# Miniprotein binders against q96jn8r1131to1294: the designs that were tried, part 191

Target 1, 164 residues: q96jn8r1131to1294
Amino acid sequence: TLEFLENHGKNILLSNGNRTATRVASYNQGIVVINQPLVPQLLVQVRIDFLNRQWTSSLVLGVITCAPERLNFPASACALKRAAWLLRGRGVFHNGLKICEKFGPNLDTCPEGTILGLRLDSSGGLHLHVNGVDQGVAVPDVPQPCHALVDLYGQCEQVTIVNP

## First folded at step 16 (miniprotein)

Design c71
Fold by ESMFold2-Fast, scan of step 16:
Structure c71 (fold): chain B 164 residues (1-164), chain A 83 residues (1-83)
Amino acid sequence: as target 1 above (164 residues)
Amino acid sequence: SKEEDLFKEAEEFAKLALEMLERGDYMYAAEYYILAAEEALEAGNPELAFKYARKAIELAKKSGNEEFLKEAKELLKKIKKEL
């Protein structure tokens, strides 16, 4: 079963059998990683449970290709300069470089209840799903193994893993 | 050299901060300037680190992020000790 790893950002509290992640302080230190590699055919989905609008930016989704079990996570996913592909706002980023200006909906404006998904296709393309709708290939040819990451940054204070 | 690599990383973070500024994302812009300041300090350039940290403080004030402002001010204190 899909769970968040017990290795996570300092401000995270896991509950609901490690399927719900809550950021209990501040705006950062909220990185969580799924407990198994993102392999082709696996759809990882999280639901946005709670948004705090005192902050301007919101959650980030993506993949990392380094081993997450003992990683010392930075304060935010934007500090991951290597081994990271991130979806932030409307942009797609690889190690800090914006590789796509407008992809899918603006993640900073997705409301509570939105279900966001990550999936690798058979060619290694990373797909974003929004409320069950495939947005297409955000990143082609992702190196493997890779691990799905959610950064509960800014507005997004709680997410829950949901089954397809 | 290690110092040259750290300096290049500081410049890269500063460029990312400018990109976030152009989009009005003050929270990420401030974070990238803090990352730039940390790399500049580690590269042995506290003068450059000071400039980046000051920019981060300015942006944190604009965003109203009291938590980040506190963190940025603590970094500035560390940088001042090396000046």
Scores: ipSAE 0.213, ipTM 0.559, lowest interface PAE 3.7, mean pLDDT 86

Design c72
Fold by ESMFold2-Fast, scan of step 16:
Structure c72 (fold): chain B 164 residues (1-164), chain A 83 residues (1-83)
Amino acid sequence: as target 1 above (164 residues)
Amino acid sequence: SKEEDLFKEAEEFAKLALEMLERGDYMYAAEYYQLAAEEALEAGNPELAFKYARKAIELAKKSGNEEFLKEAKELLKKIKKEL
């Protein structure tokens, strides 16, 4: 039973048994974290439900290796300065620094209904899945334990956890 | 040492802002300049913070994001008090 944690960005409202996250204000303060660690072969998936096209950038997803239950979240995931690996646009970022220029599709252009997934392989590689298609290893050797994070930034105002 | 680390983080954020500008992503570019300004201010360099905050405001206007522009202006007010 995957759920979003009760500790989240201040503009988030959880519903549907904590499986749907809605950003109810502004463009930021929309970080949510899955309630259990991302262990090898666990596929965590979210569906993009609503996009507001007055904003230009969209959601960010990735992992953090710090304990999320009482973490004081910054306004956006890109401000996480330690223990964070993020996929944003086409880039891969570690603690705010770009480590890969072009990986997978441009997340700023994914339409409503897109299903995005995160999975660790048996070697600790972090994979992105888009509509069921494995994009490959975005980050090798992710430290464990790690936790899946979604930042409902900009255009993306709602996501829902979905099963494969 | 902490101030040196913050200054180094400020320059890395400013570099990321330029990369976002190259991609035409004004929202992320403005946010990276805000982060650079905050680190520069914390490092004790309000002049550098002011420079980055002004760039953030310019890019916030180009992004069409009114709430972001409001937040960028609030940071600039804070920095001006330290000048």
Scores: ipSAE 0.034, ipTM 0.410, lowest interface PAE 5.9, mean pLDDT 84

Design c73
Fold by ESMFold2-Fast, scan of step 16:
Structure c73 (fold): chain B 164 residues (1-164), chain A 83 residues (1-83)
Amino acid sequence: as target 1 above (164 residues)
Amino acid sequence: SKEEDLFKEAEEFAKLALEMLERGDYMYAAEYYLMAAEEALEAGNPELAFKYARKAIELAKKSGNEEFLKEAKELLKKIKKEL
């Protein structure tokens, strides 16, 4: 079963059998990673449980291609300068640098209850799903193995892994 | 070269910081300036790193995270040793 890894950002508390991640302090140090590689056709989904509108930006999600079990995570996913492809706001980022201005909905405005999914297609394309709807290929040719990552940044203080 | 690549990354992070600042996102603006400072320092430009670290500190004060502010101040101390 899908769970969040025990190696996570310093402000994260895992509960519900490691299927719920809560950021208990501040606005950062909230990176979590799924416990198994994102293999083709595996759909990993998280639900936004709680938003704190004190903050401007919200969650980031994407993939990393380095082994996550002993990574020393930076304060935010945007500081990952190697082996990271991230969706933040409306942009797509590779190793901290913007590679696409506008893809999918604005993640900074998704309300509580939104279900966000990541899936790798058979040709290595990374897809974003929003409330069950495939937004298309955000990143082509993602190297394998890769691992699904969620950064509970800013507004997003809690997410839970949900089944398709 | 590696230093040329790091310098280009520093410039791109600074551009992203300005974009975030224009959008009113002081949290990411501060983080991007800190990233720009780190890359500038590794590229062998401590003067540029100092300018970016100073901007990160100013914006961190507005974002309200004291822990990030301490991180930025620690980088500034490292940069000052290279000046």
Scores: ipSAE 0.185, ipTM 0.533, lowest interface PAE 4.0, mean pLDDT 86

Design c74
Fold by ESMFold2-Fast, scan of step 16:
Structure c74 (fold): chain B 164 residues (1-164), chain A 83 residues (1-83)
Amino acid sequence: as target 1 above (164 residues)
Amino acid sequence: SKEEDLFKEAEEFAKLALEMLERGDYMYAAEYYLIAAEEALEAGNPELAFKYARKAIELAKKSGNEEFLKEAKELLKKIKKEL
């Protein structure tokens, strides 16, 4: 069973058997990581439960290739300087550097109820799924093991792990 | 080197901040400048860190985010000790 790790950003509260993450303060310090490595062909999905329109930007998701159990998370996932591939807005970022200008839909505009998924294909390509629709390969050749990460940044104050 | 990589990342975050600024997204721009300041400080360039932290504070004031403003001001205090 998939759960969020107990090691998370300081503004996160886990509930629902560690399957729901809520950011209880501010706009940042909201990084959560799935408890198991992202294995090829497994689809990890989260649903956006609550958006606070006080903020302009929204969630970031992606993968890290470092061990997350003891990681001291920065205030924002975009500050991860090593071992991170992130999807933010329309962009794809590797260790803080934008490597793709436009990929998939704008994550800052996804409404409540949107289901976002991450999956590795057999060649190590990282795929984004939006409401069940594969957006294609965002990042080729992701090193393994890697771990799915969600940053409940800005508008996105709650997500829940959902089954396919 | 790691210091050179951190300096490069500071510059890239500053570029992202400028992109957000041209869109009028003050909160995104403020966040990226604050990250750029942290990276510059770690790279051993407190003068550049000070410049970016000041921009983050200015933009945070425009967005009205008091929590972020407090965080940015605390980073500025750390940067000033290294100057």
Scores: ipSAE 0.014, ipTM 0.257, lowest interface PAE 7.2, mean pLDDT 82

Design c75
Fold by ESMFold2-Fast, scan of step 16:
Structure c75 (fold): chain B 164 residues (1-164), chain A 83 residues (1-83)
Amino acid sequence: as target 1 above (164 residues)
Amino acid sequence: SKEEDLFKEAEEFAKLALEMLERGDYMYAAEYYLFAAEEALEAGNPELAFKYARKAIELAKKSGNEEFLKEAKELLKKIKKEL
C-alpha cells in the first residue's frame, strides 16, 4: 500500500488515508515522499488534482537517496542538493544543476488530471511516465535505495497517489 | 566549524542562484538567493545577507511573484536589524 510519509514539508496536509497531499499555504514547503523505497519496476503515480495559477512554476518530481522518515525538509526540493534527482519544468536537475535541458513535457504546464509516474528500470534508470506513456530514461544509474519525491511547488496545490 | 559550514553553504546557494539565472528560472534563482541570505545571516554576516536578499527581491519582482516578494522583503527587514 503506497502512501505519503507522515514526515513532509510544513505546508502539507495529508488526507484520504495519506494518499492525497494538499499544500495549504504559500508556494513552497510542499515536499512529500512515498512511504516505500522505489525498487526496480515499481511504478509510483500521482495525479495533479488542483492548480493555483497565481504562481508561475509548478510541481517537481524525482527521487532522493537519503532516509526520509526524519529528514528536516527544506523549503524546496532543489535545496536537497546531492541527495536529489529532480524533474522540473522541461529540465532534469541534480545537485541544483540542470543536467538535461529538455526532457518530457513541460511540468509547469501540465493540466489538472495529469497522471505522472516514476519507475526505475532493471539498470537503475529513472523513468518518467505521463498519462501512462513512458517518456524514457531521465536519469541513468540512480543510487539505491531511493525514494520517490513530489514537491508541490508553486501552481500545484494537490496531488493524489493513483494505482497503475 | 558550524560558522564556516554556514558561510560555505551561503556561497554555494549563491552559485546555484546564478545557475538558475542562466537557465531562465527566476523563481528558483530568487529562492536560492533567499537561502544564501538566510545562511549568511546565521553565519554572522549581515552585510552578505543583505546583498543576497536584495538580489532575491530584484528577481522576485522580475518573476511577478507577489507572495515571494513579500517573503523576501520580510527577510530583508530581519537583516536590517542586524546591520
Scores: ipSAE 0.022, ipTM 0.385, lowest interface PAE 6.3, mean pLDDT 84

Design c76
Fold by ESMFold2-Fast, scan of step 16:
Structure c76 (fold): chain B 164 residues (1-164), chain A 83 residues (1-83)
Amino acid sequence: as target 1 above (164 residues)
Amino acid sequence: SKEEDLFKEAEEFAKLALEMLERGDYMYAAEYYLYAAEEALEAGNPELAFKYARKAIELAKKSGNEEFLKEAKELLKKIKKEL
């Protein structure tokens, strides 16, 4: 069963059997990581439950290739300067540097109820799924093991893991 | 030493901030400058921390993120006490 790890950003509260993550303060300190490595064929999906439009930017998702169980998370995922591939807005970022300008929909504008998924294909390509639709390969040849990460940044204050 | 490592990390964040700024990503640039300022302060260089915190505040004002602006201003207060 997929769950969020107990190691998470300090503003996160886990509920619903560690399947729902809520950011209870501020706009940051909201990183959560899935409890199983993202192996080929595993589709990890989260639903956006609540958006606070006081903030302008929204959630970030992607993968990290470091062990997450004891990781001291930075205030936001974009401050990860090693071992991180992230989707933020329409951009794809590797260790903080933008490597693709325009991939998939703008994550800052996805409404409540949107289901976002991450999956590795058989060649190690990282795919984004939006409401069941594969957006294509955002990052080729992701090193393994890797772990799915969601940063409840800005507008996005709650997500829940949903089954495929 | 840890101070040398922190100084190097501050320089790396500042480089990332400049790259984001050149691409028009003002909020990302502000965040990286704030991290550069935090690490410069821990490395014992409050003058450099002040420079980076000021850049973060300018960019945060342009991005419209009031909570980030508040946090950046609080860091600037800490930096000023060590100048």
Scores: ipSAE 0.023, ipTM 0.372, lowest interface PAE 5.7, mean pLDDT 85

Design c77
Fold by ESMFold2-Fast, scan of step 16:
Structure c77 (fold): chain B 164 residues (1-164), chain A 83 residues (1-83)
Amino acid sequence: as target 1 above (164 residues)
Amino acid sequence: SKEEDLFKEAEEFAKLALEMLERGDYMYAAEYYLVAAEEALEAGNPELAFKYARKAIELAKKSGNEEFLKEAKELLKKIKKEL
């Protein structure tokens, strides 16, 4: 079963059998990672449970290629640099560089109840799913092994893993 | 060299900060300027680090992020010791 790893950002509290992640302080230190590698055919989904609009930006989704079990997570996913491919707002980012403009919906404006999914296709393409709808390939040829990451940044203070 | 790599990273993060500013994303703009300041300081350029840290503080105030503001001010103190 899919769970968030017990190694996570310091402001995270896990509950509901490690399927719910809550950021209990600040706006950052909210990175969580799924407990198994993102392999082809695995669809990882999270639901946005709570948004705090005192903050400007919201959650980031993506993958990391470093082993997460003992990783000392930085304050935000953007600091992972080369190890991460991230979907933030409407952009796709790698190593601090924007590699795609206007991919999918704006993640900073997705309302509570939105279900966001990550899936790797058989060719190594990373897909974003929004409320069950495949948005297409955000990142081609993701290096493996890789792990699905959610950064509960800014507005997004709680997410829950949802089964497909 | 490591210093040249850090300087390039600082410059790239400053460019990302400007891009975020153009979109009105003050939180990410502040974050990127703070990273640029850290990289500039590590690259041995405290004058550039000071410039970026001040921008991070300004944008943190604009975004209303008190915790980040504290973090940015602590970095500024560290930078001032190297000026």
Scores: ipSAE 0.018, ipTM 0.358, lowest interface PAE 5.6, mean pLDDT 84

Design c78
Fold by ESMFold2-Fast, scan of step 16:
Structure c78 (fold): chain B 164 residues (1-164), chain A 83 residues (1-83)
Amino acid sequence: as target 1 above (164 residues)
Amino acid sequence: SKEEDLFKEAEEFAKLALEMLERGDYMYAAEYYLLAADEALEAGNPELAFKYARKAIELAKKSGNEEFLKEAKELLKKIKKEL
């Protein structure tokens, strides 16, 4: 059973059996992590439930390779540096550097109801799925173990884990 | 420990902002400075927050991102109330 870890950013409130994450303040401090490692064939999906259009940037998705259970989460996933591979806007980022200019849709413009998924293929490639459509390999050869991460940044104030 | 971690986060974001500046990526530099400003404010250092927010605004103007500029100006307004 997929759930968000009880360890999360300070502005997060978990509900719905730890399957819904709500950012209750500001625009940051909204990192949540899935409760089990992202292994090949596992598709982790979240639905965007609520967007606050006061902000410009929106959620970030990705993977983290450090142990998340007792990690003191930074204000933004971007601060995770070498431990994280992130999809933000239309870019793919690692260690603060943009490693791909345009990949998939612009995450800053995805509407409420969008379902975003992360999956590892058998060769360790990280895939983004958008409303059931595989966008391809965003990051090849992700180190394992790794964990799926959602940063409820900016516009995105609520997400819910959804099953296939 | 918690206060120490917040201070460290502000410094780490400022370092990332400098790395983005060296790459000529003004928009991401602006975002990292804004994150540094927010963390400095959370840590109880509005003077440092003001410095970082000003840098974020300058870089946002340089990049032409008007929407982000509005976000940065709102944070600066909040910071000024704490000074």
Scores: ipSAE 0.040, ipTM 0.394, lowest interface PAE 5.7, mean pLDDT 84

Design c79
Fold by ESMFold2-Fast, scan of step 16:
Structure c79 (fold): chain B 164 residues (1-164), chain A 83 residues (1-83)
Amino acid sequence: as target 1 above (164 residues)
Amino acid sequence: SKEEDLFKEAEEFAKLALEMLERGDYMYAAEYYLLAAQEALEAGNPELAFKYARKAIELAKKSGNEEFLKEAKELLKKIKKEL
């Protein structure tokens, strides 16, 4: 079954059988990773449960290609550099570089209740799904193995894994 | 080399910070400047780190994030010791 790893950012509290992640302090230190590799055909989905409008930026979705089980997570996913491909706002980022200008909806404005999904296609393309709608290929040829990551940054203080 | 790679990443974070600043996203602009400062310090350039840390502090004040401001000020103290 899909769960968040017990290894996570220091401001995270896991509940609901490790299927709900809550950031209990500040605006950062909120990285969580799914407990199994993102293999082709697997759709990983999270629902935005709670947004704190004190902050202007919100959650980041993506994948990492390093082993997450014992990783010392940085304060934000943006610091993961070469190991991560990240969707933030409307951009796609890798290694401190914006590799796509405008992709999908603006993640900083998605309301509570939005369901966000990550999936690899048969060619290794990373897809974003928003409320069941495939936004297309955000990142081609993702190295494997890779793991789905959510950074509960800024506004986004709680997410829950939901089944397809 | 590692130092060349870290210095290059400081520059890339600073570029992202400028992009966020132009969009009015002070929170991410501050975060990227803080990352740029950390990378510059680690690469052995405390003068560049100081410049970026000051930008992070300025933008953190605009965001109203007192916790971020505290973190940025602590990094600035570390940078000043290396100057």
Scores: ipSAE 0.089, ipTM 0.498, lowest interface PAE 5.1, mean pLDDT 85

Design c80
Fold by ESMFold2-Fast, scan of step 16:
Structure c80 (fold): chain B 164 residues (1-164), chain A 83 residues (1-83)
Amino acid sequence: as target 1 above (164 residues)
Amino acid sequence: SKEEDLFKEAEEFAKLALEMLERGDYMYAAEYYLLAAMEALEAGNPELAFKYARKAIELAKKSGNEEFLKEAKELLKKIKKEL
């Protein structure tokens, strides 16, 4: 059963058996990580439950390659640098650099109810799924082991794991 | 050189902020400057954090996002206590 780890950003509260994450303050300190490594063919899905449109940017999805259980999370996933491959807006980011400018839909404009998924293919390529539709390979050959990460940044104040 | 390395994370976010400014994305630039300020504070440089937080506030005012502006000002108050 997929759950968010008890180790998370300090503005997060977990509920529904650690399957719902709510950011209760500010716009940052909202990183959550799935409790199991992302292995090939595992599809991890979260639903956007609540958006606060007073903020400009929204959630970030991606993977981290460092052990998350005792990690001291930074204020934003973008600060994880070399350990993280991240999808933000329409960009793909690694180590503080935008490595792809137009990939998938703009995550800053996805409405409440959108289901976002992460999956590794058999070659280690990271795929984004949006409402069940595979967007293609965002990042080729992701190092293993890796863990799925959601940063409830800006507008996105609540997400829920859809397929427990 | 080693002193510069200590603040590389803050400088990298500041560089992203400048790229957003060149594109006219004031709100993204403000967010990156705020991240730069947070990284500088965590690295032990409150003077650099103050510089970046002020840039974030100035750009947020141009964007009219009142909640972000409030949060940026709250971070600035925390930074001032370390100065």
Scores: ipSAE 0.013, ipTM 0.278, lowest interface PAE 7.6, mean pLDDT 83

Design c81
Fold by ESMFold2-Fast, scan of step 16:
Formats: C-alpha cells, structure tokens, sequence
Structure c81 (fold): chain B 164 residues (1-164), chain A 83 residues (1-83)
C-alpha cells in the first residue's frame, strides 16, 4: 500500500496511517515522498485537502532519483537540482532549469479537492493526471529507480494519498 | 572547487529569480533569491549573500506575504553576523 515515507521535510506531520501529510508551519520545508519506487503503470494520486490563501504559489510534484529514506530534505524541492524533475505552476523543471514552459494546468490555481497523479508509461515517460485525466508526457525517459515527490509549498498545506 | 560549485549554484538561482521576475511571479523570484543568498553564504561570500537577501526582501514586499517577509529578514539578520 502507498504511504508517505516517515523521512520528510521538517514542517510535515503525517497522519491517517501516513497517507495524509500536513504542513504545520511556514510556507516551505514540506517535501514528502511515496514509500515505494514509481514503477511503470503505478498511478500515485494525491488530493489537495487544504489551501492557505496567505501564500501565492502552491504545491510542486514530480520525481526524485536519489534514495529518499535518509535524505536530508532542503527547504524547497527546487533545491534538489539534478536529482529531481518537478512540475511547478505550468512549468517542468530539472536541475533548476525550466525545460518546458507550459504543461498541463497551472498547479498554483488548482482548487481544494483536485486529485493530482503521477505515472510512468512503459517507455519511462512521466505523466501528470488531473482529476483522472492524463495530461500527457511531462518528462521523457526518467532515470530508474525514481520516487514520487510532493512539495507542500506555499498555499498547499495538506494532501492525502487516494486510490485510483 | 567546492566554493566554485557553490558560487555557480548561487548564480543559477539568481538567474531563475530573474526569469520568475519577468513573469511577474514575485513569490518564486523571492524564493530563488533566498536560495541564492544561502548558497553564496555557504560559499563564503556574505557580501553577495547580503545583496541577494535584500532582493528577496524587496520581492517579498511586492508579493504581500508578511510571513515570508519575516523569514527573509531573519536570513538577512543571520547574514549580517558574517559581515
């Protein structure tokens, strides 16, 4: 079963059998990672439970290729650099560089109740799913093994893993 | 060297901050300048860190996020101890 790893950003509190992540302070230090590698055809989904409108930007999601179990997480997923491929706003980022200008919906404007999913296809392409709808390939040829990551940044203070 | 690598990372974050500024995303721009300041400080350049932290504060004011502004000011206070 899918759970968030107990190793996470320092502002995170896990509940609901490690299936709900809440950021309890500030706007950052909110990185969580799924407890098993993202293998082809596994769909990992999270629901946005709570947005704090004090902040302007919102959650980031993507994958990391380093082992997360003992990783010292930085304040923001963008600091993970070479190890991470990230979806922020409408952009796709790798190694701090924007590699795609516009992909999928603007994550900074997704409302509470939105279900966001990550999946690898059989060719190693990373897909974003929004409310069950495949947005297409955000990143081709993701290195393996990789792990699904959610950064509860800014507005997004709570997410819950949901089954397909 | 490690210091040269950290200087390069500070420059890359500053470049990302400028890109976010061009898009009008002051909050992301402020965050990238804060990351640039942290890397510059770790590289042993507190004067460069001070410059970037000040830019982060200016952009945080434009974003209207008072709590982020407090965090940016706390980083600036930490940087000043190194000056």
Amino acid sequence: as target 1 above (164 residues)
Amino acid sequence: SKEEDLFKEAEEFAKLALEMLERGDYMYAAEYYLLAALEALEAGNPELAFKYARKAIELAKKSGNEEFLKEAKELLKKIKKEL
Scores: ipSAE 0.028, ipTM 0.394, lowest interface PAE 5.9, mean pLDDT 84

Design c82
Fold by ESMFold2-Fast, scan of step 16:
Structure c82 (fold): chain B 164 residues (1-164), chain A 83 residues (1-83)
Amino acid sequence: as target 1 above (164 residues)
Amino acid sequence: SKEEDLFKEAEEFAKLALEMLERGDYMYAAEYYLLAAYEALEAGNPELAFKYARKAIELAKKSGNEEFLKEAKELLKKIKKEL
């Protein structure tokens, strides 16, 4: 079963059998990682449970190719400078640098109840799913093993893993 | 060289900050300017670091993010000692 790892950003509290992540302070220090590698065809989904509109930016989704179990997480995913591919707003970022300007919906505007998914295809392409709809390949040829990451940044204060 | 790579990195973060600013994303714009300031300082360019840290502070004020503002101001104090 999919769960969030016990190693996470310092402002995270895990509950519901490590399937719900809540950011309990501030706007950052909210990175969580799924407990098993994102293998081809595995669809990892999270639901946005709570948005706090005092903040302007929202959650980030992506993958990292470094081992997450003892990783010292930075304050925000945008500070990950190695081995990270991230979807933020409409952009796709690799190791902190923008590699695609406009992909999928704007993650900063997704409402509560939105279900966001990450999946690798058989060729190593990273797909974003929004409410069950495949947005296409955001990143081709992701190195493996890789691990699904959610940064509960800004507006997004709670997410829950959703099984199909 | 390592310093040339860090200078390049500072410029790239500053470009990302401008893109966020154009979208009205003040929180990420502030973060990218702060990252640009750190890289510029490490590259041995405290004048450029000062410029970016000031932009980060300005944008943090617009976002109302007091915690980030405090961090950015602390970096600015360190940069001023290098000037």
Scores: ipSAE 0.035, ipTM 0.442, lowest interface PAE 5.6, mean pLDDT 85

Design c83
Fold by ESMFold2-Fast, scan of step 16:
Structure c83 (fold): chain B 164 residues (1-164), chain A 83 residues (1-83)
Amino acid sequence: as target 1 above (164 residues)
Amino acid sequence: SKEEDLFKEAEEFAKLALEMLERGDYMYAAEYYLLAAWEALEAGNPELAFKYARKAIELAKKSGNEEFLKEAKELLKKIKKEL
């Protein structure tokens, strides 16, 4: 079953059988990773539970292709300069470099209750799902194995894994 | 310590911003300066945060990115309260 790994950013507290992640301090150090590789046909979904409006930016999500179990996470997912494909705001980023200006909805404005999903298609394309709706291919040909990552950055202080 | 870790992150983001500027990637440079400003502010250095936020705004104006300018302006308001 899907859970967040016990290796996570230092401001994270896991609860609800490691299916809920809460950032308990500041605005950063909130990276969590799903416990299973993102294989084709697996849809990983998280629900935004709580937004703190004192912060401007919000949740980042995507994939990493390095082993996450012993990884020393940086303060922000945007600091990952290798093996990372991230969705932040409306941008798509590869190793810190923006590769697409405008994809899907603005993640900084998604309200509480929004369900965000990541899925690989059979060709290795990474898809974003928003409230069950496939937004299309954000990143083609993702190297495998890869692991779904959520950065509870800024406004987003709590997410919960939800099943389809 | 926590403050030492946050100050280190601010410096790393500022270094990345300079690398983007050297390549002519103004929007990437703006984004890294904004991240540097956030880290500097949390580390308790609002003067450094103000410096980086101003650089981010200047670069974003060159690109006409209204959403980013709004984000940078909101951070600048927060920084000014700490100055």
Scores: ipSAE 0.014, ipTM 0.299, lowest interface PAE 6.8, mean pLDDT 83

